# Designs tried in a protein design chat: VH-VL binders against UPF0305 protein MTH_811. Part 1

All scores and structures are predictions.

Target 1, 155 residues: UPF0305 protein MTH_811, of Methanothermobacter thermautotrophicus (o26902)
Amino acid sequence: MKGSDALIMALRNMAATLGVYDLMEVRVFLERSCRFVQERYRAIYVDAYMSMVVDSVLDLKAGFSGTPEMDDARYSLRDALKRLDEINAPTIVGLTVLYRTYVKGEPLHPPGTPFPGGFEVEKKDGVHYCPVKDKQSDNPEALCDICIARQSPLP
Below, numbering starts at 1 at the first letter of every chain, in headers, positions and changes, except where a header shows other numbers; antibody chains are not in Kabat numbers.
F, E and O are the ipSAE of ESMFold2-Fast, ESMFold2 and OpenDDE, as the mean of both directions, binder to target and target to binder. V2 is 0.75 times the mean of E and O plus 0.25 times the DockQ between their complexes.
[cut] stands for letters that were removed.
The coordinates of atoms that the task and the answers printed are left out; those that the model quotes come from them. Centres of patches stay.

## First folded at step 1 (VH-VL)

Design a1 (framework fv_acasunlimab)
Fold by ESMFold2-Fast, scan of step 1:
Structure a1 (fold): chain C 155 residues (1-155), chain A 124 residues (1-124), chain B 108 residues (1-108)
Amino acid sequence: as target 1 above (155 residues)
Amino acid sequence: EVQLLEPGGGLVQPGGSLRLSCEASGFTFSSYAMSWVRQAPGKGLEWVSGISGSGGSTFYADSVRGRFTISRDSSKNTLFLQMSSLRAEDTAVYYCAKGYDYVWGSYRYTFDYWGQGTLVTVSS
Amino acid sequence: SYVLTQPPSVSVAPGQTARITCGGNNIGSKSVHWYQQKPGQAPVLVVYDDSDRPSGLPERFSGSNSGNTATLTISRVEAGDEADYYCQVWDSSSDHVVFGGGTKLTVL
């Protein structure tokens, strides 16, 4: 079985096995990935991302039944799984990335996630734009490659 | 081709007001943060103010907070700096500068294009 | 408030390597950008994000950033490199852009 239904079932089964201690692994991963972000913003960013992770897991445990369209993804699902393995992403991070990108069609940094300077991801004409996506190309642990958000338009 | 043209500037008395403008072309104006950077005669660069691509977030140097207001009109591709309660120490060349991305405060924030500069002289 | 310290001047002979330092507490954890400014002209970005170069800039310009010191390196210096150079960071603690005091590079 393939398709969005099979993916949703697999993600729900994965979510069912996750508990509070798995969140400790996610926090460690995020702190490491954000180690060069200024201390003041790092804590705010990590906390916002943790809230999004928790919401995603709870949504899946509640039996999500939607089939939203994917807007745009640089990686195929197969390549995304390989990328998550290459950076040693915790299972719960991988689940969240796959759920948001390939099931919900929503960015990894949802609207309202604070960025330095108080900026955030925005949606215009059905497309999600991230102001810093291309700036993360030199970060080997960045997950921007498998996020549906596109870099804000540039000439 | 990116261009930033600054037609404002001039001589103003202490306590007076002046509005600077910067006309942008050659890029999607609303997709980039913009800023004002000044330089007093014979001195170094001093950041004055910044504004996000959407205009929803503004930032000010301590020396100008409460006296200067940055704003933008994306329909006209124009950046503004409204200066009030001007002081002699505000005398400087003011540069309009384009952010490298949309976000002000990004750890990688830099200025990839600059206007030609506009001289503001505060003198009686 | 965060402060960036640059030497006021650096002299170098044509064809040699110039090194301009930018000192700041734990500056290696920040992204450093460098600007060149010639008399009567607007600044020009020459290095961004510690070590990246804008398109069209010669490979002679390079940068590094670690610990408490960032460095702009200009190899095989030419007379046309004579200018003031400024380093710049974003200080998240104050929500301010911070510039160094500038370094005048003289090619003799």
Scores: ipSAE 0.000, ipTM 0.493, lowest interface PAE 16.7, mean pLDDT 77

Design a10 (framework fv_acasunlimab)
Fold by ESMFold2-Fast, scan of step 1:
Order: structure tokens, then sequence, then C-alpha cells
Structure a10 (fold): chain C 155 residues (1-155), chain A 124 residues (1-124), chain B 108 residues (1-108)
């Protein structure tokens, strides 16, 4: 078995044990990871991320059978696992990060996510750009290092 | 004062079943994840199973998966381990243990309180 | 599965410093917890989250964790410190707690 096949199997096994009550445990972690974000946008980001968590769990429980794509991730899978350990990420958050980054090749903030100043996550020429990735460098709980998105160019 | 009391244990024949219980007091039971840890005679500690504070997420060591079921009853402040298809190698003292970190969220900070241990002997 | 390696035994004279190691691949990226177990008794948490000490525990117990090795240090060892010591981590890759094999500390 290739590493991507083993990863999907592990994520499916993990998703089978998760339910609605576990979702309450991740909100605090997500709010902490967004603590340097302005209050107005923090709730929007947390709610968007909770939606992605639910979608990821449901996809895996439904027996996702798409083609894994792992080549474009900035972090190796092993380095991503170490990072999730360092920040004490809940199992559900880890599942979501690994599924979106290494299986789907999607950013942790989907295109159209609003940020202060009217900036948004954009997709240009097959590459995802996030306006706040570099601004989170001082946040020890941030997941930006694992995310496939790149910092948006200065205007 | 935090207390974990384990009243159950016993002798059971191979293939049999036994339920262990751990009665908790002195803390908000549903806010903390809990685990079962066992120790065979003369051997080291082995983590067996864990359950989140909410009771929804359960975790099992490979050696017991499919045979043991962990559960909790917040109305009784009691943790359970239902053991089935018992084998001679399951003979051990079983401890219940409370995770140090609250809010039922994380298995990261170890176990701050342990029960007194309950001997389970599996033999014919 | 993640493996923690401890020396099976360590011997020290009273008043000396005991050091018990816990080896694991990149263990410095994990939180390590330490337990003391005396014969016939339940384990007692002596160090958690690498270096924090539970309330009421003697200041002689301390911990460190970096790279591939975590260490429990017991200064000014007393006869009453003779016990088995276990390290422990949570392995988030497999959602398992993992214990080391234990180290018997003998005070001679």
Amino acid sequence: as target 1 above (155 residues)
Amino acid sequence: EVQLLEPGGGLVQPGGSLRLSCEASGFTFSDYAMSWVRQAPGKGLEWVSGISGSGYSTFYADSVRGRFTISRDSSKNTLFLQMSSLRAEDTAVYYCAKDLYGSGSYFKLGFDYWGQGTLVTVSS
Amino acid sequence: SYVLTQPPSVSVAPGQTARITCGGNNIGSKSVHWYQQKPGQAPVLVVYDDSDRPSGLPERFSGSNSGNTATLTISRVEAGDEADYYCQVWDSSYDHYVFGGGTKLTVL
C-alpha cells in the first residue's frame, strides 16, 4: 500500500469514531488559534472552519473514493503530524487538516473567506493565496504552516 | 478531595466476561477524559482504553479492540470497562485514571489521580 | 506504534542525583509525563508536561525533554524514592497513550 492509501484508511477509521459531541471540544481550540484575528472576523473564521470539519467527517464516513493528491503540500506528512502534536490539536482538527491538505489539496480557509481590509482567499492559476498567512507567524497555535495556501502579494 | 473507587474485580474463566467500575467523586466528572490502565503481575503499565469527557469518543489499545468496551454514566459519576472474550494474558491489576486536563478535550497531560486497582484473574 | 525506551534499572547512593531517561523518536515534540510506583500501590504522577510538578510533590523531582530524550531527575535521593518509574506520552497519530517499559530505581 502507498502512503496516500494508508492515510485515507486511517482517516476513515478515525472518522468512524467521531460524532456531534466531539465537535464542541474543537471550538475552543479554533478560537485560540484565531486569537490574533480581529473579533469581527474571528467568529466568521471559526464558523467556516467548523463547517469544513463537518464536511470532512461526513465525506470520510460516506466512503470517499477520490484520487489522493499529496505532492503539493508544503509540509511532509510526518512534519505535519509533528506540528499538530506541538500545538495539541484535537483529533478532529488533525483529521480535517490532513484530509484537506493531503487528500483534497484544498486550503484551510476556502476561497471567498473574508479578511480585514476587504481581502479574500483567492485562487489564481491553480494556486491558493491567503492575505493573513504571514501575519500569523507570531501565533504558536496557527495551522498556516501546514496549509497549501501562499501569502497574497502586497497590493 | 478527588477519589476514584474501584469495587469490582474477580476470577473468570477464559472466554468469559466481566465488568469493572470506577466511582468518581470530588470533581466535575463530565469535564475530564478517563482511561483504564492495566499491569500484569511483575510487568509494566499498559494503557488499555480511554473515553472523552462527553463519552462520545472512545479509544482502545490494539490488544483489546473488539473485546473491551469503555463507557461512562455521568448521572452516576461512574466509568465502566466491559470485558469479553477474556484470555489468560488479560490477567492484571486494572486501574482507572483521570486525565489532568479538563473540559473533556485532550489526552495530553497524563493522569493526576488513579484508582486503587482491581485484580482480574483469567484462569480455568 | 510509538515506542518509549527506558533503562530497566538505575542505582544511586542516598543523597546523590538519579537520572532516568526516556527515549523516543522526536520525543521533544511531545509532552512527557512521569509516574512513580511503589510495590502494591497505584502509580503517582510526579512530573507532567515535560517539566511541571503536581502540587505537594517535593522540589527534588524535575524533568526535561528535548530531541530524542526526556529525562526525570531526582536530586538528593532518599531511601523512600526507591520505586519503579514510568514515562508516558500521548501519540496523536494513533490516538494512544504509550508507556515506557519502566525503570527500577534502587537506592543503596
Scores: ipSAE 0.000, ipTM 0.487, lowest interface PAE 16.9, mean pLDDT 77

Design a2 (framework fv_acasunlimab)
Fold by ESMFold2-Fast, scan of step 1:
Structure a2 (fold): chain C 155 residues (1-155), chain A 122 residues (1-122), chain B 108 residues (1-108)
Amino acid sequence: as target 1 above (155 residues)
Amino acid sequence: EVQLLEPGGGLVQPGGSLRLSCEASGFTFSSYAMSWVRQAPGKGLEWVSGISGSGGSTFYADSVRGRFTISRDSSKNTLFLQMSSLRAEDTAVYYCAKDLRFLEWSYYFDYWGQGTLVTVSS
Amino acid sequence: SYVLTQPPSVSVAPGQTARITCGGNNIGSKSVHWYQQKPGQAPVLVVYDDSDRPSGLPERFSGSNSGNTATLTISRVEAGDEADYYCQVWDSSSDHVVFGGGTKLTVL
């Protein structure tokens, strides 16, 4: 089919070609992307993100059955693809971002992801909030502008 | 059945070039990372190079960087190692190895080819 | 460069327990894998992810990994266990697969 069906099929086919060295490429990308994160929290951040990547790949392999609307996305799919090219995102990072944003309608960091100061991503009244979205504005490789989560009102 | 077949090595003079191949069957070739591992006569195992299933990432040991190129051809289910500027120290049995795909940070080899002898000598 | 150190040889009597160590700085934070190699043959995976065993391998093979030392333990050793054993990790700091130097296990 077309549209969201075509996207899901493309993501599933892409997931089937990924191997262990692709996961390693993701780790390198994440370490570079979170270079502004305090050293003591960097490992926790990377670990949480890698778990989310693994879960996303598993979902695609198991067969995903839902398709969200893209009305909450700040970027169109075309603009998101351009952004991923601009930062030279690894294939698996691009796959994960596109899957969570345009297929599942979920934030890149799932609710409960720990951040410095005891803050975490939370869902309130149907909206996802991230405590560090605005603090990533200085990170040129951050994908927060694609993510559906909104900045938490409290720092 | 998983099989990795290395169809032969060679004798090469120092400074020469040689391409190794590893023919894979019994699994979805493009879904698994692959590596080359070598073993000099009477010595231990030394990792040479690795490539992701998609071919998007390649890695090299310091001793071969700039001289060897790893690649794969999914249409032929074949892994390659192009060796250039060969030295006597590159004399070894070369094994291709299949990475067992995990959904975690596991980097190990579940199947190995039979090995291909490469001799660099005048 | 990250380095794994193994004793060059270990001798054990049949029926006894062999322990082969693999030393590395903070190796307990990495996943360690073990291979058995007999003369003229390709290596065979015997332990992966520190302590897991491939299907079809005897329960006599086990592994552990903590701090600066990983250990391959072979209980009730048999003559057929005589081989070279190699430990292996992925070193994220160098993006390299690293093998230990190998240990020759001799069954007396």
Scores: ipSAE 0.000, ipTM 0.481, lowest interface PAE 15.7, mean pLDDT 77

Design a3 (framework fv_acasunlimab)
Fold by ESMFold2-Fast, scan of step 1:
Structure a3 (fold): chain C 155 residues (1-155), chain A 123 residues (1-123), chain B 108 residues (1-108)
Amino acid sequence: as target 1 above (155 residues)
Amino acid sequence: EVQLLEPGGGLVQPGGSLRLSCEASGFTFSSYAMSWVRQAPGKGLEWVSGISGSGGSTFYADSVRGRFTISRDSSKNTLFLQMSSLRAEDTAVYYCAKDYYDILTGYSLFDYWGQGTLVTVSS
Amino acid sequence: SYVLTQPPSVSVAPGQTARITCGGNNIGSKSVHWYQQKPGQAPVLVVYDDSDRPSGLPERFSGSNSGNTATLTISRVEAGDEADYYCQVWDSSSDHVVFGGGTKLTVL
């Protein structure tokens, strides 16, 4: 079995065991990660991430039918797992990050996600670009290092 | 191509109710906040209500709070505004708008607008 | 509530520069967006985040924002620029979107 097939199988097996209590743990983690955001804005941010997590789990439960796009990511799978452990990410968050990065080849924020200045994640010549990646370099809890997106070119 | 299509509108008597809808296409609907903005005849733009992409947060102008309810159905890519206890002052063209809401800075901007639908509240 | 003040009208000759102001208390600390509306049509975003321009719009449109005044500047004005222009901010203290009263630009 190739490594990509083994990873997909492992993620599918993990997704099959997830339920409502795992989603509650994710919400707690996201609220902690967004504690610097004012309370009224935190709900919008958390809800956006929860939707992404739910969609990823549902995709895996339903059986991923597309062609896996396992990138030659800057972070190896091993280093990504270490990073998730360092920030105490819940298992379901790790599942989502690994699925998007190493199976789907999609950024952690999909195209159209709101960012300062009206910028969006976009794909050019096979590469995803994110306008805020460099702005998160000081944030120890940011998952930008695992994300496949690169910093957007100068405007 | 981004499109926002607004059926509905109409004439309604004071104290009545009406539901507006706005069907979105050409973008990932659930990823964007949406707003309703109205314009009374010969007057300027007035923001009415906003809703987050997930539907988990809603916002209302003071003039409509308690009377209007904003909601969305992501499975149908549709935004709704349920209006109740309508007043003559609610007479306006109502626009739905795609809202690029930046949570960290708190700014909203409307990059695409529907064609607008006229709501007339008159006896 | 937070209030944005615009002049009700501005007149300019073709080829000249139009300047439309948007006054607000400490507006320079907020992100200002500008919309163009022609009769019978929905508004169109022309400047966002103080000075950025959407793709496909002429470089003749520009903006600035500092202190208590934001300004929309339209250089080399054309007849097709005749419209109502609105400034807009998000007031975080009230969680409200606030629009200016609008400015009618007349091109003679």
Scores: ipSAE 0.000, ipTM 0.477, lowest interface PAE 18.0, mean pLDDT 77

Design a4 (framework fv_acasunlimab)
Fold by ESMFold2-Fast, scan of step 1:
Structure a4 (fold): chain C 155 residues (1-155), chain A 125 residues (1-125), chain B 108 residues (1-108)
Amino acid sequence: as target 1 above (155 residues)
Amino acid sequence: EVQLLEPGGGLVQPGGSLRLSCEASGFTFSSYAMSWVRQAPGKGLEWVSGISGSGGSTFYADSVRGRFTISRDSSKNTLFLQMSSLRAEDTAVYYCAKGSYYYDSSGYFRAFDIWGQGTLVTVSS
Amino acid sequence: SYVLTQPPSVSVAPGQTARITCGGNNIGSKSVHWYQQKPGQAPVLVVYDDSDRPSGLPERFSGSNSGNTATLTISRVEAGDEADYYCQVWDSSSDHVVFGGGTKLTVL
């Protein structure tokens, strides 16, 4: 396999072999990445993200084909792979990021994901908005550069 | 610099046990699938076992299933192969090998781009 | 179990083209990788995903894969190419990595 077809097949095959320990690794990674988020919101955020990860894995196992390059992606696929490697992202996190950004064209935090202050990721006029994208510019573990969402206009 | 370093192997009696280790450096260890590949004296390459980057999925050749256990420790950047119930036909040089792509962690292992130097295991009475 | 078949040996003169085959049922549907192994050394990846070359390897190495046969082609063979060559696939139906039996390339 080569090119975009190889990516889709690799993601499908990866999803097929993921188990409970891989999901636990994602939870640990998320808890570490959001360690500075207020505790009352941290659990809600982690649970929402875990649900998105599970949904992504199940969708891949069902044979989604999609397109492997999406408009508004900050990084090329090669640069995204390098970024994931640099931050030591768990394999299942990498799978989810690559799937949502390059195959599905959806944000890493699904619409409706809650954040402190009652703000949420939302889709409006074909564009996804995230309330915290710009606030993560100083976080070396953030994957916002690979996410298609734009900063929400509401402060 | 990407490297895989294997300590020396050993001489064990049939029925004995031995643990091999492979220390990784120069890449994000937990993001890559890893394998053990062996080569008996004068013979070809034989895949033994593989493990996903997270350690959640393990794979074994039929000849070693139930006797060998592959594992990894991301805090030590180390891959292990626990061998038990060793037989004379397990005598071989054992190589650790790194999967070539970040997303190699499922039922589709791509090429092995980096190999350890090999560790000789001799099973003899 | 899935089996890959390679000729045990191939001989070529310097400057000629060596062709090493890897036979497998419907191997064209799989990704084939090739390794070079010199005496006393670990294998070295020379072709991956049927026809791609790792950085730093000579363009003299190329590959193809279709139907039931994959082929490693080494053009303008040099004495330093003398080695054993192995093909490899992942068989998703059995969840096994499979290697061919190896081909000894002799440059005379």
Scores: ipSAE 0.000, ipTM 0.490, lowest interface PAE 15.9, mean pLDDT 76

Design a5 (framework fv_acasunlimab)
Fold by ESMFold2-Fast, scan of step 1:
Formats: structure tokens, C-alpha cells, sequence
Structure a5 (fold): chain C 155 residues (1-155), chain A 123 residues (1-123), chain B 108 residues (1-108)
């Protein structure tokens, strides 16, 4: 997408409308999508995700001043928009996913995000890796296909 | 899956008025901007008007500004174009078209189009 | 007002490659989208964001955009590709959608 003017403008306009209620709503969405994750890990995951969402919204509200980067997502922007609509994603979740994947070129979970078994999202040789990407293929609410991260190599 | 249905165009005298409608299904209507694009007989495509998903922002081509009004009703999943002070040069097939940006405020491009509705302005 | 220029017609033999150009001042800095329109039918998106294809469209359709010219390329042309093709941009300086005049592709 050249310049990505329309996408960046749409994301910034959406971020400007977001407030505390929207942050409460994303926590509900995460609790639902993580209902099969053990309780102790669910809390860590939700907190890490919420931190990333807050950082993304604040970055957009401050006026993103970088150049859009190419991403490694399996979904085109059009298919990602269809996916977000199909799962009835909250606006703030959709905004965050689109911003990180198609504007920043960063994974939905930043490097260092912990997962069960001591595994973490890591960046190696310029590529982001996630330990659970392949494990989410059957989760109807998972957004891993819209994330740039690759499945971590077999240990 | 996505469908845009345009029931009925019409024959109108110069100076008359007509309202077009476009019934949407297969997507979250209120989350997407919509546009009207027209095509005069034997001519090319001409963008007419656009509206944001919320209805808070509207855009018009210079040729129709002040004469046409775009609006939407999310409870009915329907897009409207109210045309007034119609002229012979407004004779065209009118297409409603969906824009791809989720909660986009500006027109970008059109991923789905309605079948088109013929509007004829003649005496 | 921003203007997009297309040749009015292009002819190609079956199995060959058709190239339809879209000229515009510094068009390479804009995102170009392409539509196919067959007689009596609504337009159909065939290329968006210069080179991306909608799901389900054959790989024979591709696009490029640089400098002052964007190009729609249709390889291994089939009779069913005969149609009018339109390029389109969003002109951020005027807040207008701009279409090219259209190109009629004839498969001989």
C-alpha cells in the first residue's frame, strides 16, 4: 500500500474516539478468547496484551510519524478486515491488530511476552517468533493469521 | 456473501427529484463507508458521493454538490441518495459501492458493487 | 483537478499478454486500483493497492505502479477477459475519487 495515508488516517481517527469503556471491553474479549488457558497464565497473557493495546492507542493518539513497513502476515488487509468483522471484534482490538500488523510490522505480543512452559515471543535474525501460533489454528477467535510472528522452531 | 441490492430507478423530468436506495447484507453495515458511483450511457465511471460508516462525514463530487444528499439508516442496513434539481446530464446507471476500510472515514476503493439502477432525466 | 489517462482500446490475441496503462502525474506516489466491467454488468475489482489481487481472482491478473504510469497486466489472455478496464486513485489533495476514462480490451 503506497503511503498508507487512508489506513493511517482511519486508525488515528478511531484512536481519537477510544476511551476507558473501550479498554474495559477489550478485557472482556480477551477473557472470552482465553477461556481455555489455565487461570495463572491467563492473567499474565491478558495483562501483556492490555499493555500492548494501551501503547498502540497512545502511539496513534500522539500522531504516528513513521513510514508504513511491509509485513509478513498471511492475510491481505482486505481479508483481515473481513476476519475482524466476522468475529465481531471490538473496535479497539481491530484497530490494534491493523496498526501493529500493517503499519508497524510488529507482532500482536511484543518480544518477551511469557507463555506456559517458559516460552516467550522472541525476535531472532530480524524475524518475530511466537510459541503458540500453530496451536491456535482451531480457535475461531484467534487473530494469529493477521499477526506477523512465525511459529517458534521446535526446541 | 456480501450483497448490495438497488431496488428501482426511474424516469424523472428535469428539475424533479428521486431517492435511490441500496440494501446491504453480509457484512456489518455500520462499520464501512459507502459510495455512489454513476455511469452515463456510453461513458466512463464517475464518483458521486461518499459517507462514513457512522454517517458523520459526507463527501460530494463538485458536479452534484448542493443538489444531492447521501445518507444511511443502520437500523435498515440501507444507503440512500436523495437527488434534487435533476438535469439531463444526471442520466446514468447509479451504483452503490462498499469501501474496504473498517471504520474508514475517507473513500479509498470499492471491493463490492451493487447491480446498478438506471435513472433517466428527460422531458 | 487530478486526471488519469488510459488508452481507449487495446487488442491482443488469445494466450498473449495484455498491458493496459494508466497515466497520471506522479501516480507512483498513489495507490492504484483496477476494475473490470463487462457489458450490462457492474464493475468488479481485479487489482487493488497497485498489485494486490482479491481472493479468488486468477494469478493472470497483476499490477504495477511507478513514476507517472501504472499498468494492469493480464497474462495468458482468454476470450472471457474481453471487457472495459478502469483505473482509479484516491486524490488526497482534493478528497476525490478519480477514475480513468476506461480501456476496451478486445481479444481477437
Amino acid sequence: as target 1 above (155 residues)
Amino acid sequence: EVQLLEPGGGLVQPGGSLRLSCEASGFTFSSYAMSWVRQAPGKGLEWVSGISGSGGSTFYADSVRGRFTISRDSSKNTLFLQMSSLRAEDTAVYYCAKEPLWFGELPYYFDYWGQGTLVTVSS
Amino acid sequence: SYVLTQPPSVSVAPGQTARITCGGNNIGSKSVHWYQQKPGQAPVLVVYDDSDRPSGLPERFSGSNSGNTATLTISRVEAGDEADYYCQVWDSSSDHVVFGGGTKLTVL
Scores: ipSAE 0.006, ipTM 0.548, lowest interface PAE 10.7, mean pLDDT 79

Design a6 (framework fv_acasunlimab)
Fold by ESMFold2-Fast, scan of step 1:
Structure a6 (fold): chain C 155 residues (1-155), chain A 123 residues (1-123), chain B 108 residues (1-108)
Amino acid sequence: as target 1 above (155 residues)
Amino acid sequence: EVQLLEPGGGLVQPGGSLRLSCEASGFTFSDYAMSWVRQAPGKGLEWVSGISGSGYSTFYADSVRGRFTISRDSSKNTLFLQMSSLRAEDTAVYYCAKDRGYSYGLFEYFQHWGQGTLVTVSS
Amino acid sequence: SYVLTQPPSVSVAPGQTARITCGGNNIGSKSVHWYQQKPGQAPVLVVYDDSDRPSGLPERFSGSNSGNTATLTISRVEAGDEADYYCQVWDSSYDHYVFGGGTKLTVL
């Protein structure tokens, strides 16, 4: 795939069909996926992710027309689309991932998202850092390979 | 696994109307854009019309705009092309085709094609 | 509207390499896809996203795309490769799929 305007149009078309029921399905999925995470972090994670998803969908439904932040490297977007297909990501998840990574240039977990041990997603010198990216390298369902964030420096 | 079945077609007089249908199976119908592509006898492929998976967006080639209408029915997994004001130049084999803009409705290329339906417009 | 230009025919000897070109203004900025069509049959996708092959397609089929020219390359050509070949892009400026005029490949 090439052309940021084609991507934006496709994302807007997808967003136009999404409703409250689709958002509830994402919440159910996240609650199940995080069932083994400590309750304190699980609630914060799920709420942060849901807020990010809602904001992304509403922005696209309102007719986003900003300049994409995407790296023009076709290879990156192509690999992301292939990855989302491989894991059978729900449409709303794929929409959010593509929008944040290739249009907004924002990490999948917003800055300030807390993780066990007191670590957070943070931005330094224009670069986003996530404390768990390297820990997910062997998880076939993780979307870290299509997230702009880099692994946080060791403490 | 993916199948596109096109039962419609036929002989129509100039100025007449005809509706083509394409029954899809083997994939989540509403997640993918669909198109109609035609080929006049002895000529090349010409894209006619496309519709997004959601039905939110429809697109038409200039040669058919205002005369043809594309639609889909997700409850029946069926794509339609309503053709009106038919002309001799509309004589062609019409193919329905599934877009492979990945699962997210991106418009890219035609991964799967129906076997085609002949439409002949003549007096 | 965007235009794709293909040579009407290409001839190649068995076992040699066939190259079919698809010309377009700044086509290297677009993703090019290729279809094979044999007489009386529906088109079949043979190369997508410039250079990828669908599952089950021989490695003899490959593609490239840069500048103003995309190329479909068929190595070790066989008689069974005789067909019409079409290139295609999605033109996001006009929301149109654009096909080339087609190239008839003859193996002689």
Scores: ipSAE 0.011, ipTM 0.577, lowest interface PAE 9.2, mean pLDDT 79

